# VH-VL binders against o58714, part 3

Target 1, 254 residues: o58714
Amino acid sequence: MRVDLNSDLGESFGRYKLGLDEEVMKYITSANVACGWHAGDPLVMRKTVRLAKENDVQVGAHPGYPDLMGFGRRYMKLTPEEARNYILYQVGALYAFAKAEGLELQHVKPHGALYNAMVKEEDLARAVIEGILDFDKDLILVTLSNSRVADIAEEMGLKVAHEVFADRAYNPDGTLVPRGRPGAVIEDKEEIAERVISMVKDGGIRAINGEWVDLKVDTICVHGDNPKAVEITSYIRKVLEEEGVKIVPMKEFI

## First folded at step 13 (VH-VL)

Design k29
Fold by OpenDDE, fold request of step 14:
Structure k29 (fold): chain C 254 residues (1-254), chain A 121 residues (1-121), chain B 115 residues (1-115)
Amino acid sequence: as target 1 above (254 residues)
Amino acid sequence: EVQLLESGGGLVQPGGSLRLSCAASGFTFSDYAMHWVRQAPGKGLEWVSSISGRGGKTYYADSVKGRFTISRDNSKNTLYLQMNSLRAEDTAVYYCAKDLRYYPSGYFDYWGQGTTVTVSS
Amino acid sequence: QAVLTQPASLSASPGASASLTCTLRSGINVGTYEIYWYQQKPGSPPQYLLRYKSDSDKQQGSGVPSRFSGSKDASANAGILLISGLQSEDEADYYCMIWHDSAWVFGGGTKLTVL
């Protein structure tokens, strides 16, 4: 069994620092680098890409809504044309820095509200996928496991990495429970570890109401937002490795 | 072939303690959750407790919470049930069962023959 | 009220069909549950038969004859185990099971007698 560990990085901007990128980079295999809209800036992008290179971590674009104030977590109604071009622009922006540092882009993972909106809005999903395809058809789209987005992407000829979240509760339909809901975010390290093992070994997890949810597991979202998050990330990797799971970049098996 | 062999059953007085064991073979023990299910004489099945493959997740029936402890030693391929403060109502055949999954979320695909626990003064 | 209710006993003739019901408590929607069925013969441990959530989401135990099938009756809020072409060897206790409120819950079991 092989899995990828991905984390959202490069979300600092200007004089504001967000996350512990250097620390979490040691434990992940894929970095989702903000492209300067929901977070990040040109200097942060270069710094993050360079850091990834130094740690032999694969780099992917992490495009979001143009919502710096909301950190890309506020829904924006986009036309398909807007969505497509917003993705292309952001992926291109990161690509420039990746190229400058001698790296190739591996994947694209939409951020925040865009990520979630795609799961619910097929037209938006298609538009985003088109934006990716406009850039490079060989990129891997990271999206929610077993989502409609995954199906659409595959239909459109784009490779997909099914992403799971060990620290989030699931709805019976495979979507994530909104963060504001009690039990939506799991903080206990041991619980998270048990969940991630279940996801990887069992191909599923119990939803918040007890129903079993089948999941494809290609990449696991982990976090580096704070020291505790980094600790959990480290522990997740350790536990998975102890369970005989190989932690490698998604491109190695997708 | 999957085999589960329960042991440790016996006669115990109310308030007493007993430790059951289940020796597993024929599969990768740590990859699967394990369960205890009991059956009182002439009665139906009652789930007692479950434990995940690594043992980090456990579940208990309300009837045994605070009294019973499920554990496992994966190096010995053995499941345990520590039963304290035993009551007459705990009298039953105790089965160990293998889960289909790592997480205690699957059906019980294999069962042992059971070990008898009798709680009586 | 018990989470799962099964008739205590059921009798059917060889060759006939037997329908065993597993009724969920009011307020619990049978449609959201995977219902597991077990068979227990005298002097033996239970054996897994099948799991049924829906027609598109069901699983038959290894070696379990096809004459055993699961279904649901939404109107009755019940899971159904159907045994077609009843054989003498099918005489046993049958238990349904669900995962509910972070616990495995068994029905009371149905003793099936083959006349």
Scores: ipSAE 0.914, ipTM 0.949, lowest interface PAE 0.5, mean pLDDT 97
Fold by ESMFold2, fold request of step 14:
Structure k29 (fold): chain C 254 residues (1-254), chain A 121 residues (1-121), chain B 115 residues (1-115)
Amino acid sequence: as target 1 above (254 residues)
Amino acid sequence: EVQLLESGGGLVQPGGSLRLSCAASGFTFSDYAMHWVRQAPGKGLEWVSSISGRGGKTYYADSVKGRFTISRDNSKNTLYLQMNSLRAEDTAVYYCAKDLRYYPSGYFDYWGQGTTVTVSS
Amino acid sequence: QAVLTQPASLSASPGASASLTCTLRSGINVGTYEIYWYQQKPGSPPQYLLRYKSDSDKQQGSGVPSRFSGSKDASANAGILLISGLQSEDEADYYCMIWHDSAWVFGGGTKLTVL
């Protein structure tokens, strides 16, 4: 079986440093690079793309709401026209830095509240997908596994990578349990490893209520926010390789 | 073809210990969860314990928690059940069973012949 | 009250159908549970038959004849194992099983006799 590992990177801004990009880049196959709206700026974006190139990691755009103060994690109501063009703008901005480094873009993964809002709002999902298609129909959309967003993207002719989260509890319907609820976030390294292996080998996971949830696994979200997150990411890669899972960029199989 | 062979059963006094083994063949052992299920004489089935394919996750019935330990040695294709502080109520035929999945699920698709444990003074 | 209740015995004629019930206690809703079914013939270990959650979410065990099927009766809060076209080799004990409160729980079993 073949799986991509993705992580959110390039989330520093100005004098503020966020994340251990240099360390996590060693363990992933796809980098979701912030596009300057929720985080990142032109210097951070260029540096992050260069770092991905140095580590042979595929580059994708990580567009979000224009919400620097909230790190793109607060819902913002957008018209369809706004959503479409906000995505086109951000993808194009990152593309400029990818091109400057001699790279192409592989994918788009919406950030934070935008990612989650698309799961709930079909009109928003369509508008975001239109923005991606306006730029390049061959880009891969990263979205929640088995979500309605994935279905809409396929209907509209956009390639999709189904994303899973080994450190988050699932509801029986395949959505993530909201952060802040008991059991929503799994922090134990060994529990996360067991969950990721189940997702890959069994094609699913046990939801928070004990029901089985079927998941399609194209890419696994991993983290590099701090040393513990990098340790967990390294461990996830190690255990997947030990179990015979091929860890390759999503473009090789999507 | 999948084969499971339990061993290590026998007579033991209350408070004693016993270690059961289950030799597995015919499948990639580490890809599948494993289970212990017991059946007291003339009674129905009772689940005892489960373990994930690499051994990183285990579950126990309340009746055995703290007394029994499930483990596996994937290099020897062998499942174990260490039973301590045995009680008369633990008297049963003990079956090992293979899961269809890596993570413990309800798909106990292949079972061994069982090994008998008798706890009596 | 037991988590799962099954009738102790059931008799049916060859060629007929048998409907084996697995009733969940009143505080638990059968609609949200996957019901696993096992067969145990005299002197033998149990064998997995099938799993049923819904018509779109079910699984038949390897080599299990299609005359074995699962369903649910929501009004009775029960899982159902249906065996059509009964044959003499279907005479066995039948157990249902669910995942409940971090444990696998078996029903007490039903002895099916084929006359």
Scores: ipSAE 0.611, ipTM 0.837, lowest interface PAE 2.1, mean pLDDT 94
Fold by ESMFold2, fold request of step 14:
Structure k29 (fold): chain C 254 residues (1-254), chain A 121 residues (1-121), chain B 115 residues (1-115)
Amino acid sequence: as target 1 above (254 residues)
Amino acid sequence: EVQLLESGGGLVQPGGSLRLSCAASGFTFSDYAMHWVRQAPGKGLEWVSSISGRGGKTYYADSVKGRFTISRDNSKNTLYLQMNSLRAEDTAVYYCAKDLRYYPSGYFDYWGQGTTVTVSS
Amino acid sequence: QAVLTQPASLSASPGASASLTCTLRSGINVGTYEIYWYQQKPGSPPQYLLRYKSDSDKQQGSGVPSRFSGSKDASANAGILLISGLQSEDEADYYCMIWHDSAWVFGGGTKLTVL
């Protein structure tokens, strides 16, 4: 049984420091590196790619809306042409730093509001997928498990890693409960561990209303925002290994 | 072959305590949730408690909350039910059951033969 | 009011079909529930039969013949266990079960007599 662990990294910019990248990098197999639009800047991008190389962690692009001030968490209505080329631009920008360090890109994981909007909007999902395909058809798209986005990507010939979130409540339809609602975020590390084991071993989880949601589990999103998040990430890795789950980069099995 | 064997039942006075055990074999014990279900004489089934494969999540029926504690020792392949402050209404045959899943679900796919608890003054 | 209601008894002839109902109380909609079914013969522990949520989301217990099937009647707010081609060994108590309000809840059971 194999899974990837991914985390959002490279989110510092200018004088602002966000996240504990050096610490979380010890526990993950795939790094989603911010591409300078919602977070990050060229110096941070280069540094983060080097850090991933030093830790034998696979590098992927983490493109988002052009909204640094809002951290890419505010919905922006994009034309298909904008979405396609915003993705191509950001993937290409990160690729330049990966190439400079002698690395290839493994994957693309859209950030924040863009990630969530793709789940609801098929025309947006197709445009983002086209932007990835314009760059390299061998890249892996990371998207919400069992989503329509995953189906569309497969139809269009793009490889997909199905992503799950052990610290987020699910709706019965497999979407995530919005963060602003009661019970949307699970913070207790033992509860998170129980959930991640259920996702991997049972192939699913109970939604917030008690209904069972089937999940395909290729990659698990983990966090490094602060010391507690890193502790939880470390614990998730430890618990999965104790349960006999191999933690390897998604490229090894996708 | 999956095998579940309950033990520890008996006659106990109201207010007393009793610890039930369920010895498991024929499957990887820690991969599956476990349950206790009871049946009073001449009555239907009543779910009592559930526990996840590592023991990190437990659930209890309202009728037993605060009095009963479910636990497991995965090194001994044994499920336990500690029953305190027993009442006449707790008189029943107690079954242990294996879940098909790691996390407690409604798939009670294998059951033991049960052990009888009688609470009488 | 009980969360799940089952008729106390039901009789049917060998070779016929029996339709056992499990009715959810008002305010609870059967459409969103997974209905689990169990069989219990006298002097024996219960045995898992099947789970039904929808035709695309169901599961048959190991070794349970396909003549046992689940369905729902939305207008009656009920889960249904259908047993076709009744045999004498199908005479038993049948329980439905759901996850409700952070608890597993059994119905009161139906005694099926095959005569």
Scores: ipSAE 0.653, ipTM 0.849, lowest interface PAE 1.7, mean pLDDT 94

Design k33
Fold by ESMFold2, fold request of step 14:
Structure k33 (fold): chain C 254 residues (1-254), chain A 121 residues (1-121), chain B 115 residues (1-115)
Amino acid sequence: as target 1 above (254 residues)
Amino acid sequence: EVQLLESGGGLVQPGGSLRLSCAASGFTFSDYAMHWVRQAPGKGLEWVSSISGRGGKTYYADSVKGRFTISRDNSKNTLYLQMNSLRAEDTAVYYCAKDLRYYPSGYFDYWGQGTTVTVSS
Amino acid sequence: QAVLTQPASLSASPGASASLTCTLRSGINVGTYEIYWYQQKPGSPPQYLLRYKSDSDKQQGSGVPSRFSGSKDASANAGILLISGLQSEDEADYYCMIWHSDAWVFGGGTKLTVL
């Protein structure tokens, strides 16, 4: 069995510092680097790409809505033309820093509300995928496992990594239970470990209502926004290795 | 070949305790959830408890919660059921069963022959 | 009332078919449940037969003959185990099981008599 571990990084900007990037970088195989719209700025982007290089972590773009104040977590209605070009712009911006460090981009993982909106809105998903294809058809899209977005991307010729979340409850239809609802976020590291092992070994998880949800597992989202999140990330890596799961960048098997 | 062998049954008085064991072989024990299911004389099946492959998740029937504890020792390939505060209604044949999955599921694909527990004065 | 209800007994002739029902109580809907089926012969432990959720989401136990199949009757709120081409060796107790409220729940069982 093999899996990628990804985390959202480079989300500081200006005088504000968000996350423990140096700590979490030690445990992941893929970095989703903020592109300066929901978070990040040119100095943070360059620094984060360099940090990933130093830790032999693959770099991907983490584009979001142009919503710094809301950290890209508020839905914004975009035209298809806006969505396509917003993605192209942000991927290109991060690529400039990757190229400056002698790196290529591996993947694109949409951020926050954009990620979730694509799951529900096929025209938005197509526009985002077109923006990625405009840049480089060899990039890997990271999206919700077994989602309609994954199907659309494959139909359009874009490579896909199916993403799972061990710290989130699932609805029976394979979508995530919205944050803020009871039981939506799992915080106990032992419960998270049991869930991630089930996702990898059983190919699925029990939804919040007890129904089984089949999951394809290419990459697991892990967190580094505070010391407890880093501890949980370290633990997830440890238990996966103990169970014989190989942790490698998604490009090696996608 | 998958083999499950229950042991530790016997006659106990109400309020007493007993520990059941299930020795497993023929598969990678830690990869699979395990279950206890019981059957009272002349009655149907009743699920008792389940445990995930590493033991991090356990489930219990309401009838045994607080009195029974499921556990496993993966280094010894052995499943356990500690039964405390036993009652007459706990009298049954106790089966251990292997799950097809790591996390407890409904695929009880291999069963032992059972061990008999009798709770009587 | 009981979560799962099965008839206590059923008789059928060799070569015929038997439909064993597993009715869910009101308030829960068979459409959202995976129904697991087990066979138990006298003096033996139970044996897993099959799981049915839908025609596209089902699983046959290892070595279980294809004459055993699962289905559902949505209007009766019931899972169904169909045994076609009955043989004398099919005489056994049959149990349905579901995952409900963080627990595995067995039905009461149906004793199938062949002849």
Scores: ipSAE 0.368, ipTM 0.761, lowest interface PAE 4.2, mean pLDDT 93
Fold by ESMFold2, fold request of step 14:
Structure k33 (fold): chain C 254 residues (1-254), chain A 121 residues (1-121), chain B 115 residues (1-115)
Amino acid sequence: as target 1 above (254 residues)
Amino acid sequence: EVQLLESGGGLVQPGGSLRLSCAASGFTFSDYAMHWVRQAPGKGLEWVSSISGRGGKTYYADSVKGRFTISRDNSKNTLYLQMNSLRAEDTAVYYCAKDLRYYPSGYFDYWGQGTTVTVSS
Amino acid sequence: QAVLTQPASLSASPGASASLTCTLRSGINVGTYEIYWYQQKPGSPPQYLLRYKSDSDKQQGSGVPSRFSGSKDASANAGILLISGLQSEDEADYYCMIWHSDAWVFGGGTKLTVL
């Protein structure tokens, strides 16, 4: 069995420091590097790509809405042409820094409200996928496991990695329970470990209402926002290795 | 070939204790959840307890909560049920069952032959 | 009130079909539950038969003939085990089971007699 571990990185900008990139980089196989629109800036982008190189971590673009003030978490209505070219622009921008460090890009993981909007809006998903394909058809799209976005990407000839979240409760339909609802966020590291092992070994988990949810597991989202998040990430990696799960970059098996 | 062999049953007085064991072979024990299910003489099935492959998650029937403890020793391929404060209604054949999944599910794909617990004064 | 209720017994003729019901108590709805079915013959441990949630979300146990199938009756708030083409070896006790409130719950069982 094999999985990728991914994390959102490079989210600092200007005078603001966000996340513990240096610490979490030790435990992941894929870095989603902010592209300067929802977070990050050119200096942070270059530094984060270099950090990934130094840790033998694969680099992907983490494009979002042009919403620095809202961290890309506020929905923005885009035309298909806007969405397509916003993605192409951001992927291209990160590619410039990857090339400068002698690296290729592995993947694209949309950020925040864009990620969620794609799950609900098929025309948006197609436009984003077209933007990726305009750049490089061999890139891997990271999106919610078993979502319609994953189906559309496969139909359009774009490789897809199905992403799961061990620290979030699921609805029966495979969507995540909104934050703020009772039980939506799992904080106990042992409970997170049991869930991630079930996701990998059983191909699913129990939803918040007890129904079984089938999940295809290519990559697991882990966090580096604070010291506790890094501790949990380290523990997830340790537990998966103890259970005989190979932790490798998604490009090795997608 | 999957094999499950229960042991540790016997006659015990009300208020007493027993520890049941289930020796497992023929599969990677730590990959699968395990269950205890009991059946009183002439009665139906009653689920007792479940445990995940690493033992990090356990579940208990309300009838046994606080009195029974499920555990496993993956180095010995053995499932346990510690039964305390036994009551007459705990009299049953106790089956060990293997899950098809790591996390407790409803697919109990292999069962042992059971071990008999009799609680009587 | 019991979470699951099954008739104590049911009789049917060889070659006929039998429908075994598993009724959920008021306050919980069969539509949201996976219904698991088990068969038990005298002197033997139970055997897993099948799981049914919907026609698109079901699973047949290994080696279980396709003449065993699951369904639901929403008006009766019940899971149904249908056995078609009844054979003498189908004479057994049948149990339904659900995951409810962090517990596996069995029904009381139905003794199926094949006349």
Scores: ipSAE 0.648, ipTM 0.845, lowest interface PAE 1.6, mean pLDDT 94
Fold by ESMFold2, fold request of step 14:
Structure k33 (fold): chain C 254 residues (1-254), chain A 121 residues (1-121), chain B 115 residues (1-115)
Amino acid sequence: as target 1 above (254 residues)
Amino acid sequence: EVQLLESGGGLVQPGGSLRLSCAASGFTFSDYAMHWVRQAPGKGLEWVSSISGRGGKTYYADSVKGRFTISRDNSKNTLYLQMNSLRAEDTAVYYCAKDLRYYPSGYFDYWGQGTTVTVSS
Amino acid sequence: QAVLTQPASLSASPGASASLTCTLRSGINVGTYEIYWYQQKPGSPPQYLLRYKSDSDKQQGSGVPSRFSGSKDASANAGILLISGLQSEDEADYYCMIWHSDAWVFGGGTKLTVL
């Protein structure tokens, strides 16, 4: 069994420092690098790409809504043309830094409210996928496991990696419970470990209401925004290795 | 061939303790959740407890919470049920069951032959 | 009120069909539950038969004949185990089971007699 570990990185900007990128980079196989709209800036983008290169971690674009103040977590209604070109612009911008460091891009993972909106809005999902295809048909889209977005991407000829979240509760329909709801976020590292093993070995998890949710697992989202998150990420990697799971970049098996 | 062999049953006084064991073979023990299910004489099935493959998640019936502890030793391929503060209503045949999944589910696909616990004065 | 209710007994002739019901109590809806079915013959441990949630989400136990099948009756709030082409070997106790409130819950069981 082969699985990718991904994390959101490059979220510092200006004078603000966010996350423990250097620490988390040691444990992941794919870096989702913020593209300067919801977080990051050109200097942080270049630095983060170089850090990924130094750690042999694959680089992907992490495009979001133009909402620095809200960290891209507030819904913005976009026309299909806006969505398509916002993605193309942000992917292209990160690619410039990847190329400057002699790297290719592996993937695109939409950020925050954009990621979640695509699950609900098929026209938005198609527009985002078109923006990725405009840039490079060989990129991998990272999206919610077993979502309609994943189906649309396959129909349109874009490779897809099914993403799961071991630290988040699921609704029975396979969507994530919103962060503001009771039980939405799991913080105990042993509970997270049990959940990630179930996702990988059983192909699913119990939703917040007890119903079973089938999940395809190509990549697991992990965190590095504080020392506890890095500890949990390290533990997830350790536990998966103990269970015989090979942790490799998604491009090796997608 | 999957085999589950329960042991450790017997006669105990109310308030006493017993430890049940279930020896497992024929499968990779740590990959699967395990269960205890009991059946009082002439009665139906009652689920008692479940445990995930690494032992990190456990569940208990309300009738046994705080008195029974499920555990496993994956190096010995053995499931345990520590039963404390036993009551007459705990008298039953206790079955060990294997899950099809790592995390407890409703697929109790293989069962042992059971071990009898009798709680009486 | 019990979470699951099953008739205590049911009789049917060889070659006929038996329809075993498992009724969920008021307040819980059969439509969202996976219903697991078990068979227990006298003197033996139980045996897993099948799971049914919907026609597109079901599973047959290993070695269980296709004449055993699951369904639901939404108007009765019940899971159904159908046994077609009854054989004398089908005489047994049958239990349904669901996951409810962080617990596995068995029904009381139905004794099927094949006469």
Scores: ipSAE 0.339, ipTM 0.766, lowest interface PAE 4.6, mean pLDDT 94

